# Ledger of designs, part 21: VHH binders against Transcription termination factor MTEF1, chloroplastic (MTERF1)

Target 1, 262 residues: Transcription termination factor MTEF1, chloroplastic (MTERF1), of Arabidopsis thaliana (Mouse-ear cress) (q84x53)
Amino acid sequence: AGETSDTGILFREKLIYLQDLNVDPHKALRVNPSLRSAPISSVVSVETLLSSTGLSRPAVGRILDMFPDLLTSDPESEILPVLRFLSNEISISEQDIPKSISRCPRLLISSVDYQLRPALTFLKTLGFVGRDTITSRNTVLLVSNVERTLIPKIEYLEEGLGFTREEVAKMVVRSPALLTYSVDNNLVPKVEFFIEEMRGDVKELKRFPQYFSFSLERKIKPRHRLLKEHGILMPLSEMLKVSDGQFNHWLLELRLRSAERR
Key: E = the ipSAE of ESMFold2; O = the ipSAE of OpenDDE; V2 = 0.75 times the mean of E and O plus 0.25 times the DockQ between their complexes.

## First folded at step 15 (VHH; framework vhh_8dlx_2)

Design gd (from ga with R103S Y106W Y107E; at its last look DockQ between E and O 0.51; V2 from the best seeds 0.00; counts 0 for: pae E 11.3 > 2)
Fold by ESMFold2, look of step 15:
Structure gd (fold): chain B 262 residues (1-262), chain A 121 residues (1-121)
Amino acid sequence: as target 1 above (262 residues)
Amino acid sequence: EVQLVESGGGVVQPGRSLRLSCAASGFEFDDYAMHWVRQAPGKGLEWIGYISHSGSTNYNPSLKSLVTISRDDSTNTLYLQMNSLRAEDTAIYYCARDWEGSSDYWEMDVWGKGTLVTVSS
């Protein structure tokens, strides 16, 4: 992006262009000062590349407003590599590329070499391969930093549950959402409740990692209290896989059966 | 498939109130924080607010007195109540799922297609 387009007329033309895209020009200039001197043709080339993937103009505008640094990116060296990575290494179809980008625009500002490929490589070591490979639906895992985000979640599961890396890897492959949950706000409270209040065997969490997908306050605790009141012991999967209505119906049936026996 | 679908938009006169809905499917809604974001014509995205999985809310300070976010986990539905609407509230309104519990909407991994609200006489 050169210094040649920072005259008053050409600069105003850029602001009008951004407004037509629903990009806040003040925010864009504050976040990306290089935009001031960038030729409008460079800015248009970014929209053109993004639109060529099949993204709608509103989606392109949203992405550019979210990440104004893209407005001065070189499409060839900074954006196309991400698109080629998604197509060639993740094998996302051309029809699904815009869906993946729209769901996770952060992909476009992520380094293929320093973020996306290292994350993919790490996820493959856990078993995200073959039938369990990364798809357009879970590319959000690729924007998670390996050292700062993915490894700490894996290490908590190892330390908190006492399992080997291989055992935790099987858990996350069967339930990839585990890699999206907060350690402090989800994993820790649910492990503590399971061990301390439910007096559970942590090996059951290996068999049913979906436990972490259920609300602690709205499902796990209430159902545990009801089972405890009636002296009923059951596997987590039977306790948690059903709706509240189905669970309450099942409890009513057990209470009727128990009353009949007495 | 994970989906968010907004509804309840339309044309409304200034001074009136409006409630928007966001139907969630394909994931355990109870375990996620959720956001509302809007985009007025010719403007960028404006974060409205956030509701945690436990129901705690945080709002854009400039909108705090005008909006209320709530959730109904039994129907997997997120709500935005807007009061005393003005022409400047004309926008496309989006709901979004937070993937690390952040209040920064740049961390949102799933977005709806949006619902248009037009406030005009």
Scores: ipSAE 0.000, ipTM 0.373, lowest interface PAE 11.3, mean pLDDT 83
Fold by OpenDDE, look of step 15:
Parts: sequence; C-alpha cells; structure tokens
Structure gd (fold): chain B 262 residues (1-262), chain A 121 residues (1-121)
Amino acid sequence: as target 1 above (262 residues)
Amino acid sequence: EVQLVESGGGVVQPGRSLRLSCAASGFEFDDYAMHWVRQAPGKGLEWIGYISHSGSTNYNPSLKSLVTISRDDSTNTLYLQMNSLRAEDTAIYYCARDWEGSSDYWEMDVWGKGTLVTVSS
C-alpha cells in the first residue's frame, strides 16, 4: 500500500515538473510511453544538459514538448554526442550551439552516425569546407535526407539547368539556401519565368544563385514587368539586391530622365 | 533580419471571433509555408494548422471547424481566423515559418514572439 502511494506521488511530481517546463504531459506520455516509468531525475538531467548549452528554460521546454522522446534520452549517450558533433566536427562555437539547437531541434534526435555525419560528408563533397563550412544557420542541412532531399535538388540544377556538378557545387556553397527550396514550388517556377518571360541566360543563374532566394510573385515578376515596360535590361543582381525603396527611386529617376529627353 | 510578429491578441468573451495577424519581414514570405501554433498555460505546444506557399491549408482535426488560415503575400501577412472561441482557447499564439525541405516532418525554423489570447466571461 505504501509503495503504490509513493509511486503515484512521484508520478504526479513528474507531471507537475513537466507542466512547469511548459511540456504537455499528456502529449509527452502519449508520444513517449517510456516516460511513464522514467524517474523525474531523467527529465531533470536532460533539462540540465540542454540548459547548460545556454538555452533558456522556455526554449528547453519548447524543444522537449516538440520532441518528447528527449525526455527519456540518456544525456551522455544520446544528446552529448550530437553536441560534440556540432562543436568538434562542424566547429560551431559554444555561443552558437544553443542557436543551432533552437533553430533545428531535430538535431538532438538525429543519429550522428546515420544522419548527421553522412550528411556532413555529402555536403563536404559540395564544397562546404573551411570558410564555407556549415554554420548554425545551415544546420538544417545536416538533418536533411541526402537521397530524398538534397540530391534531387542537385540533380535538378544539373539536369534542369544544364550545369556541371562542379558548377552546382559552387552555386550551393555561395547560396546554401538553395538546398532548402522546394524544387517544384520554388526552383522550377523561377527558372521557367527567367527563361521564358525574362528570356534570360541560364548562365546568369549560375553566377547569381541568390536569384532563387527572392520572391517570384512579390519581387521578381513585378520588377521585371516594370523594367520591361521601360525597355530596361539589367543584371539579376542589380535588379533584386536593392530594396523596394531603392528600386522605386531608381525607376523614378529613369522615368524622369526619359521624359526630359522627349 | 528575419522576423515574425504576431498581433491581434487580447481578451475576448466566449463565443466571439478573433483574427490574428502575423507580419513577416526579412525573408521572401511567399516562398514559405507558414504555421500557427499555440500554447495554453501550463500546457505544451499545440499545432493549429498550416498554409503552404501556394495557399493550400491543413488543420489540426480538433480545431478544423473553428479556425481558418490565410495569407496575403502582397503584405507579407499570415492570418488566423478563430470563431466561437472558448475558454480552452486561451493561449499564446505563435506563427512560424516552415522549411519545405522534407515531406516527412515540419521544420519550423523561425518563430514569432507570440500574442496572448484570453477567452473569459
């Protein structure tokens, strides 16, 4: 009778702790059934480790709520290896570790051996080395499926745009975000517009891969239309890097000059 | 700087409707899928719904009848329309940007600070 009462009390304490951490205990127990039998010390140990990276408690709570399996993870064998990987193999600074984790909590539930390191190896083949190495901003690439996500994008750039592997590698290193864009929803439409409407040279995309970072509907199309109406041709970089205000100002100046010549 | 800013929260009576806004800046809004997520006091995060770059929506089945997500790409704004609000809808509401690099799971890499909605009589 005493042991059952103690177990119940301890369980309640654990739930209260989770709530205090802003982790939904019901969700957590549903997603991670092992949590039911895990001592509160296990949860605390995970929190402690994550907090030690510099994460705020709310951030820790958010992460643990997103990935309840972490609540019963072994800090030493399951979490610490990821942190070490980020620090030692990716060379992310201590200050940037919490940023990396906060931006991409999936890092914490990813296998170093089966996901992170293989992804890194692949990315290195693309030129993500040295000064162009993966940073806290691009850690999402480490949790990306190489075969299903990264390679298809590379293939599209090669086959769709006719670039060599080396050319594509240079492009993605210059613009890592390329590897985060949907082929069908982002890359293809932008390429089609560039080729068909803008009558652009594909080689320009190689030189300015940042093209793909700009909104097709809000920036590329409108600006192109305006330029086309005025019979103005300019490089993509000049067209797109300037702010809306700068672009409008520039366009106005051009219009004024044209009017003066008439 | 990439930023999401939620607004429109406040105190509302049960049965009322409320529309939240999320202003996006610093990135190409129309290229990204967006999420609404909420967190009730003492509870974890609850996914509300999703709107794709193309405008396709998907909702939490438990909330589908009560919420509508929309977007205005011309103003870089995400919206959450909530109807027939209840006390249990009291929460901080967050908008978040999604990376569409995977179809297997959501990757929300940018979050707003949230806006508080309190439903009380």
Scores: ipSAE 0.049, ipTM 0.372, lowest interface PAE 3.0, mean pLDDT 89
ESMFold2 (binder alone), look of step 15: mean pLDDT 83; pTM 0.837

Design ge (at its last look DockQ between E and O 0.07; V2 from the best seeds 0.00; counts 0 for: pae E 14.5 > 2, placed apart)
Fold by OpenDDE, look of step 15:
Structure ge (fold): chain B 262 residues (1-262), chain A 119 residues (1-119)
Amino acid sequence: as target 1 above (262 residues)
Amino acid sequence: EVQLVESGGGVVQPGRSLRLSCAASGFEFDDYAMHWVRQAPGKGLEWIGYISHSGSTNYNPSLKSLVTISRDDSTNTLYLQMNSLRAEDTAIYYCARDWEGDYYYMDVWGKGTLVTVSS
C-alpha cells in the first residue's frame, strides 16, 4: 500500500514537472510510453544537459514537447554524442550549438552513426568542406534523408539541367539552400519558366544558382514581364539581386526615358 | 533576415471570432508551406493546420471545424481564422515555416501572439 502510494506521488510530481517545463504530459506519455516508468531524474538530466548548451528553459521545453522521446533519452549515450558531433566534426562553436539545436531539434534525435555522419560524408562529396562546411544555418541538411531528399535534387540538376556532378557540387556549395527546395514545387517550375518563357540558357543557372531562392510568382515572373514589355534583357543576377524598391525605381526611370523619346 | 511575426491576438469573449496574421519577411514566402501551432498555458504544442505553397490546406481534426488557414502571397501574410472561440482556445499562437512539406519539419518560428478567451 505504501509503495503504490509513493509511486503515484512520484508520477504526479513528474507530470507537474513536465507541465512546468511546458511539456504536454498527455502527449508525451502517448508518444513516449517509456516516460511512464522513467524517474523524474531522467527528465531533469536531459533538461540539464540541454540547458547547459545555453538553451533557455522555454526553448528546452519546446524541444522536449516536440520530441517527447528525448525525455527518456540517456544524456551521455544519446544526446551528448550529437552535441559532440556538432562541435567536433562540424566545428560549430559553443555559441552556435544552441542556435543549431533550436533551429533543428531533430538533430537531437538523430543517430550520429546512421544519419548525421553519413549525411555529412555525402555533403562533403558535394564540396561542403573547409570554409564551405556545414554551419548552424544549414544543419537541417544533416538530418535530411540522403536518398530521398538530397540525391533527387542532385539528380534533377544533373539529368534535368544537364549539369555534371562537379558543376552541381559547385552550385550547391554556393547556394546550400538549393538542397532544401522541392524539386517538383520549386526547382522544376522555375526551370520551366526560365527555359520556356525567359528563353534563358541553363548555363546561367549554373552561374547563378541563387535564382532558385527567389519567388517565381512574386519576383521572377513579374520582373520578367516588366522587362519583356520594355524589350530589356539582363542577367538573372542583375534582375533579381536588387530590392523591389530599387527595381521599381529603375523601371520608372526607364519608362520616363521611353516617354521622353516619344 | 528570415522572420515571422504574428499579430492579431488579444482578449476575446467566448463565441467570438478572431483572425490572426503572420507576416513573413526575409525569404520567398510563396515557395513555402506554412503552419499554425499553438501552446496553451501549461500545455505542450498543438498543431493547428497547414497550408501548402499552392494553397492546399490540412487541419488538425480536432480543430478543423473551427479554423481556416489562408495566405496572401502578394503581401507575404499567413492568416488563421478562428470561429466560435472557447476558453480552451486560450494559447500563444505561432506561425512556422515548413521544410519539404513535412509537418514535422518547421524550421522558422514566430515569437507568437497571445489569444485569451475569457468572459
Scores: ipSAE 0.018, ipTM 0.329, lowest interface PAE 6.7, mean pLDDT 89
Fold by ESMFold2, look of step 15:
Structure ge (fold): chain B 262 residues (1-262), chain A 119 residues (1-119)
Amino acid sequence: as target 1 above (262 residues)
Amino acid sequence: EVQLVESGGGVVQPGRSLRLSCAASGFEFDDYAMHWVRQAPGKGLEWIGYISHSGSTNYNPSLKSLVTISRDDSTNTLYLQMNSLRAEDTAIYYCARDWEGDYYYMDVWGKGTLVTVSS
């Protein structure tokens, strides 16, 4: 008894609700067919839970359009565990929960037991503990697969650069971005350029792992070319961390010192 | 106001090709690096590739022979060409903006477009 409630008027109300939230209803129904039979009250309860974290309605709409499976998720058994994990196990403050979700909405559709906690456990073995623990700024690491994604990156840093596991762990904790870069498409080309073209000492990469965050074509190569043209050596951090204006100023200062010396 | 909108998803047969688009608005598109990322149901994120503001590309080695990333700065559009699609390529595909420097996050994400590879 209830067979008529979602076959006409109530289904139209659900589509209008989704449109008002800036969720594409046709995409949502295609991705999540169960949405057809879900009562609108269930969909509203998902928005209500997400809004209770402090997310704006446009942000909630963006998240739900990104992950339409959330529209039929049970807030209490499927979404709330993620929020509890973030607040209790990661200790993200109430103010920072919506920021973390907005930065990485994938968290909301990730299994705590099969994805988030295993990733956290692995990251703790690298030293993401205490004052170096995971924060709202790097929760994206928690949605990365341990065996397929995180471990291969650690192994490259050990084997490809010749560092010990302890040294790699310190590098990664200091610069967590290393765990987000492709080995073959980012790390390898930048190491090759550093060693072969810049004639650099690999130990400097250990001291300044942020090197890998800079564009090879937009910053590394152009600034190296300028330094090479003027016969100037500059530490990676000074070469890369500053604006073009400050780099040009330092280049001129160093060029004057070089000309005065020999 | 910063937005990324993916399009071009749908159902395709195994072995076929598909091109995805990502329309950018609300920021200076040609100043930013861009990524494509995908996620199959129940799986973690898989990075597909990156294109710098200057057009240099880097790819996930498992996908390098199957994908090409390009950008058109005159239309603020990022593209992903996928060839020889397999059932395991069924996923939601996202584009994301990256900021260079000390940050390691993709800071703005699109809503995603679903690609289903089905016999």
Scores: ipSAE 0.000, ipTM 0.195, lowest interface PAE 14.5, mean pLDDT 82
ESMFold2 (binder alone), look of step 15: mean pLDDT 86; pTM 0.867

Design gf (from ga with E28D H53Y Y106L M108F V110I; at its last look DockQ between E and O 0.06; V2 from the best seeds 0.00; counts 0 for: pae E 19.1 > 2, placed apart)
Fold by OpenDDE, look of step 15:
Structure gf (fold): chain B 262 residues (1-262), chain A 121 residues (1-121)
Amino acid sequence: as target 1 above (262 residues)
Amino acid sequence: EVQLVESGGGVVQPGRSLRLSCAASGFDFDDYAMHWVRQAPGKGLEWIGYISYSGSTNYNPSLKSLVTISRDDSTNTLYLQMNSLRAEDTAIYYCARDWEGSRDYLYFDIWGKGTLVTVSS
């Protein structure tokens, strides 16, 4: 009778602790049934480790709520290896570790051996080495599926644009975000517009892969239309790198000059 | 700088409607799926729904009848329309960016600071 009462009390305390951490205990128990029998010390140990990286408590809570399985993970065998991987193999600084985790919490639930390291290996073949190595800004690439997500994008750039593997590798290193864009929804429409409407040379995309980082509807199309109306040809980099204000100012100046010549 | 800024929160009475906005800046907004999530006091994050780059939406089944997500790519703005608000809808509401457009998992790398919605009599 005493043991049952004690277990109930301890369980309640655990729930209260989770709530205090802004982790939904009901969701957590549903997603991670092992949490029911896990001591509160297990949860605390995970929190402690994550907090030790520099993560704020609210950030820790959000991460644990998103991935309740972490609540019963072994800090030493399941979490620490990921942190070590980021530090030792990716060379992310200690100060950037919490940024990386906060930006991409999925890192913590990813296998080093089956996901992170293979992804890194693949990315290295694309030139993500040395000064061009993966950083806290693009760790999402480490949790991306190589076969289903990354390779198709590479193949599109090769087959769709006619670039060599080496050329594509250079492009993605220069513009890592390229590997985060949907082929069908982002890359293809932008390429189609560039080739068909802008009558551009595909080689320019190789030289300026940042093209794909700009909004088709908000920036590329509108600016192209304006330039076309004025019979102006401009390199993509010049067209797109400037702020809206700068572009408008420049356009105004062009209009004024044209008026003066009339 | 990449950022999301939620607005439109406040104190509302039960049964009222409220529309939240999320202003996006610093990235190609129309290339991303966008999510709404909320966090009630002392509770964890709850996924509300998302809208794809093409405008297709998916919602939490528990909230589907009460919420509508829309976007205006011309203004880089995400919206959350909430109807028939209840006390249990009191929460901080966040918008978040997702480049995968996943329905199964929350996978976002950027989110706003949130806007508080308080439903009280």
Scores: ipSAE 0.191, ipTM 0.644, lowest interface PAE 1.7, mean pLDDT 90
Fold by ESMFold2, look of step 15:
Structure gf (fold): chain B 262 residues (1-262), chain A 121 residues (1-121)
Amino acid sequence: as target 1 above (262 residues)
Amino acid sequence: EVQLVESGGGVVQPGRSLRLSCAASGFDFDDYAMHWVRQAPGKGLEWIGYISYSGSTNYNPSLKSLVTISRDDSTNTLYLQMNSLRAEDTAIYYCARDWEGSRDYLYFDIWGKGTLVTVSS
C-alpha cells in the first residue's frame, strides 16, 4: 500500500512491542506493510493466542519474526483453525502442539482446506497411518505442496534410484524427513557422493534411507574420509549409526591429532 | 555447487573476542534463515542461534550475552561474534542453512565443514 503508515505515539508503542518480542520491526514492516496501520491490540491478540498453546515468548517472537504476515492475521479465522486441525485431525496432544509449531511455524500460515488436509490425505496413501501416522516431529510434511513438492521428490526416488512406488513409500515412512529435502540441493548431491566417491550400490539406500538425513559435509564426507584413511570398510548403517555427538567427538580427536603431526 | 565455508577459527587466549565467518555460494543467501552450531570435545551438538532472512536473531539462552550473529547479504556472508572466550568455548563451529520447508533448525539441509576454535593460554 502506497500510503500505509502509522506515525505517532501508538506507532512507537508498536515498534517497542515488536523489539521486546525480538522481532525486527523495520524488516517486519518491509515484509508486511499493512503492519504499519494495524492496531497494536491486533498484534497482541496474535501473541496471546500463540502463548495460550504453551509456546514460550522467545518461541512466539521467533515465529513472528520468520512470518511477519502473522502479525496482522485474525487469530480466530486464520490461526485457530490450524490449531484445531492439529489437535483434532492429526490428534497431536496439547503438550506436543507447541513442539509441532516450533518445529514448523509455516503450519500457522497454511490453509487447512487447501494445503494441510490435502497433504495429510496424500501422505496417508503412502502409509502414514496407524502407528506410522504423522506426529509433532514431522508435521513439516503437511506444509509441502503435493503436486509441486511431494510428488517430484517421490518421482526422483522412483526414477533416480530405480525403486518401485511401494519401496519408496516404505523408505519415506521409515524416514519421513526424506520428503523434506530438496532434490537438487540435498538428494542429488548425496546420491552423487555415494555413487562416485564411496562407490556404493544404490540398493543400500533402500535398506538405509536414513542416509539422507545426515549432513553431507558434516557427517557423511568426514566419516567416509576417516574410514578411507584407516582402510575401514563398513555398510552405511554401521558407518552412520552412532550419534552426531559421539562420532563427532571421536572424529574431532583424530582430526586434531592429524593437524599436530604436520 | 551449494556450499557453506567457515573461517576465522584458531587458537585464542581466554578473555579475548573472535569473529567467525561463513561464506555461502550456489544459492540465494538472502532468502534463507541461517544458524550457528558448535561441537565441543566430549560433548554433543549445541545450537548457538539463528538469524532470519529479515535479520532478526534468536539465541540459545545460555549463550545470549556472549554471542552476536549477523549477516551481510551483499557478500553472502554469515558472521558469529564471540566475546569473553573461555576454555569451554573450545569447539568446532558450523554454519547451517535452515531447511526451506520447515523453518526449523532440526532439518538443516546444508552444513559447512566447520572451523576449529581452541581457547587456551
Scores: ipSAE 0.000, ipTM 0.110, lowest interface PAE 19.1, mean pLDDT 80
ESMFold2 (binder alone), look of step 15: mean pLDDT 81; pTM 0.820

## First folded at step 17 (VHH; framework vhh_8dlx_2)

Design gb1 (from gb with Y107G; at its last look DockQ between E and O 0.78; V2 from the best seeds 0.00; counts 0 for: pae E 7.8 > 2)
Fold by OpenDDE, look of step 17:
Structure gb1 (fold): chain B 262 residues (1-262), chain A 121 residues (1-121)
Amino acid sequence: as target 1 above (262 residues)
Amino acid sequence: EVQLVESGGGVVQPGRSLRLSCAASGFTFDDYAMHWVRQAPGKGLEWIGYISHSGSTNYNPSLKSLVTISRDDSTNTLYLQMNSLRAEDTAIYYCARDWEGSRDYYGMDVWGKGTLVTVSS
């Protein structure tokens, strides 16, 4: 009778602790049934480790609520390896670790051996080395599946556009966000428009991979239409890197110059 | 750098409306679905809704009547319009980018820092 009462009390204490941490205990227990039998010390140890990175308690709570399995994870064998990977293999500063985790919590539930390191290894083959190494700004790439997400983009650039691996490597290093764009929704439509409508040289895309970072419908098409209407050719970089106001101003200047040459 | 920055939070009286903004940078905003999520004090995360890259929306049924999600792709901005605010709407509101078409928290690969909304008389 005493053991059952103690167990109940301890369980309630754990629930209260979770609530105080802004973790929904009901959701947590549903998603992570092991939490029911886990001692409160397990939860505290996870919180302690995450907090030690510089994460605020609300941020810790958010992450733990987001991924309840973390509540019963072993800090030393499951969480710390991720942190060490970010610190030692990616060389993210102590200050940037909590920022990276807060921005991309998936990092914490990603396997170092099966996800993060393989991604890094692959990215290194694309030229993310030395001064172009992965930083806290590009950690989202580490949670991308190499086979399903990254390789298809590389293959499109190589096979679809006829670029060499070396050329593609230079492009993605220059514009890492390229590896986060959908082939079907971003790369293909933009390439088609560039080649078919703009009659552009694909080589220009190698020189300006940032082309893919601009909206096709809101930037590229409208600006091209305006240029076309006025019979003006403009490099992609000049066309897209400027504000609307600057673009209009440049358009006017180009028109004036053209008129003067006639 | 991929970044989301929420704004528009503050203290508001019950019954009032509030519009939150999420400024996106570092990626092609109009290619991604975007989510709003909130967390009330002492509670877990609550999914509010999302808007697709094409502008279609889906909402938490419990909040559908009170919220509207919209986007302005010309300014890379996500919006959350909230009407008839109540005390229970007090929370930190987050915007998050949808990754690989996943609508769960796992699929939200990039999060903002959040903006606090306090509804009090």
Scores: ipSAE 0.842, ipTM 0.943, lowest interface PAE 0.6, mean pLDDT 93
Fold by ESMFold2, look of step 17:
Structure gb1 (fold): chain B 262 residues (1-262), chain A 121 residues (1-121)
Amino acid sequence: as target 1 above (262 residues)
Amino acid sequence: EVQLVESGGGVVQPGRSLRLSCAASGFTFDDYAMHWVRQAPGKGLEWIGYISHSGSTNYNPSLKSLVTISRDDSTNTLYLQMNSLRAEDTAIYYCARDWEGSRDYYGMDVWGKGTLVTVSS
């Protein structure tokens, strides 16, 4: 039965084809068992569609090895809708589509109806429109789940920091990376340190959201400790945006100014 | 904008060492686990290893004695040190960000464009 659905010559041609694409055929068959019975023509049609976007053959092979379920996907009903979404609803240029896919291949396995469009719609309510619209450079936001990922981050900024929805929306439009930060592993511990140890004004975080892009243990805490040891108050942007060498230079200059005033 | 850029590839002789870099931008680098993955000619992706946000490493057992992954959170840079390079190490080398704490490619949401390493006499 199953043995007769598959001929040795046709199956071997499929394995050779996958190898030529740099797709590991044994891994692909383990992840996607239906590949065994799929005709090689349907596998080729997937490569053909992906290549038509401008992706190089090595990039196509990389994507197919990452997501072997794509090898048996219907290009028309499962892949092309993602490409049309990127070109029509995001308005990504023909030149930039392959770059966006290469940077975030997960777009290709994301449902337009259940993931990409809901994410885009939500981002538009925050102000990602017009001049501030989503571009090929931040399509990674579209693979974030609205209810499980995006909304909790917005709600933390509102409730945890005491900002209005309007203020949070302006913050994330100015600094979209905020929507990529973990609440539990980034936002919470950095806010707690800022409030409790640095005794900072929460409104400074609104003005300098880049604070959340710096390492708590390797930059924020060590620099704060040095400033506290010397009784120096410094805005977050001056404290954090410079190299260790420049920070030490500024620390010395500030100490000299303090000594001259005595 | 989340971005990863690999560098340091090139042609090297067998037996030599090479260090690859991956520059990260647009996210809090030290909050994410990071991966190195390679793809040799005619082969699929081979996972090299991973480094957690806290610096703990885990390696492909077949490569463990030959590679070291490290990170410098002050410069947002991931490194791959490779020693005693062999012809089999010829590949395109990629760095990738781990989104959901998975060693699975489905859990790696952002990839670099890759850097080519050729080990040739």
Scores: ipSAE 0.021, ipTM 0.572, lowest interface PAE 7.8, mean pLDDT 85
ESMFold2 (binder alone), look of step 17: mean pLDDT 83; pTM 0.842

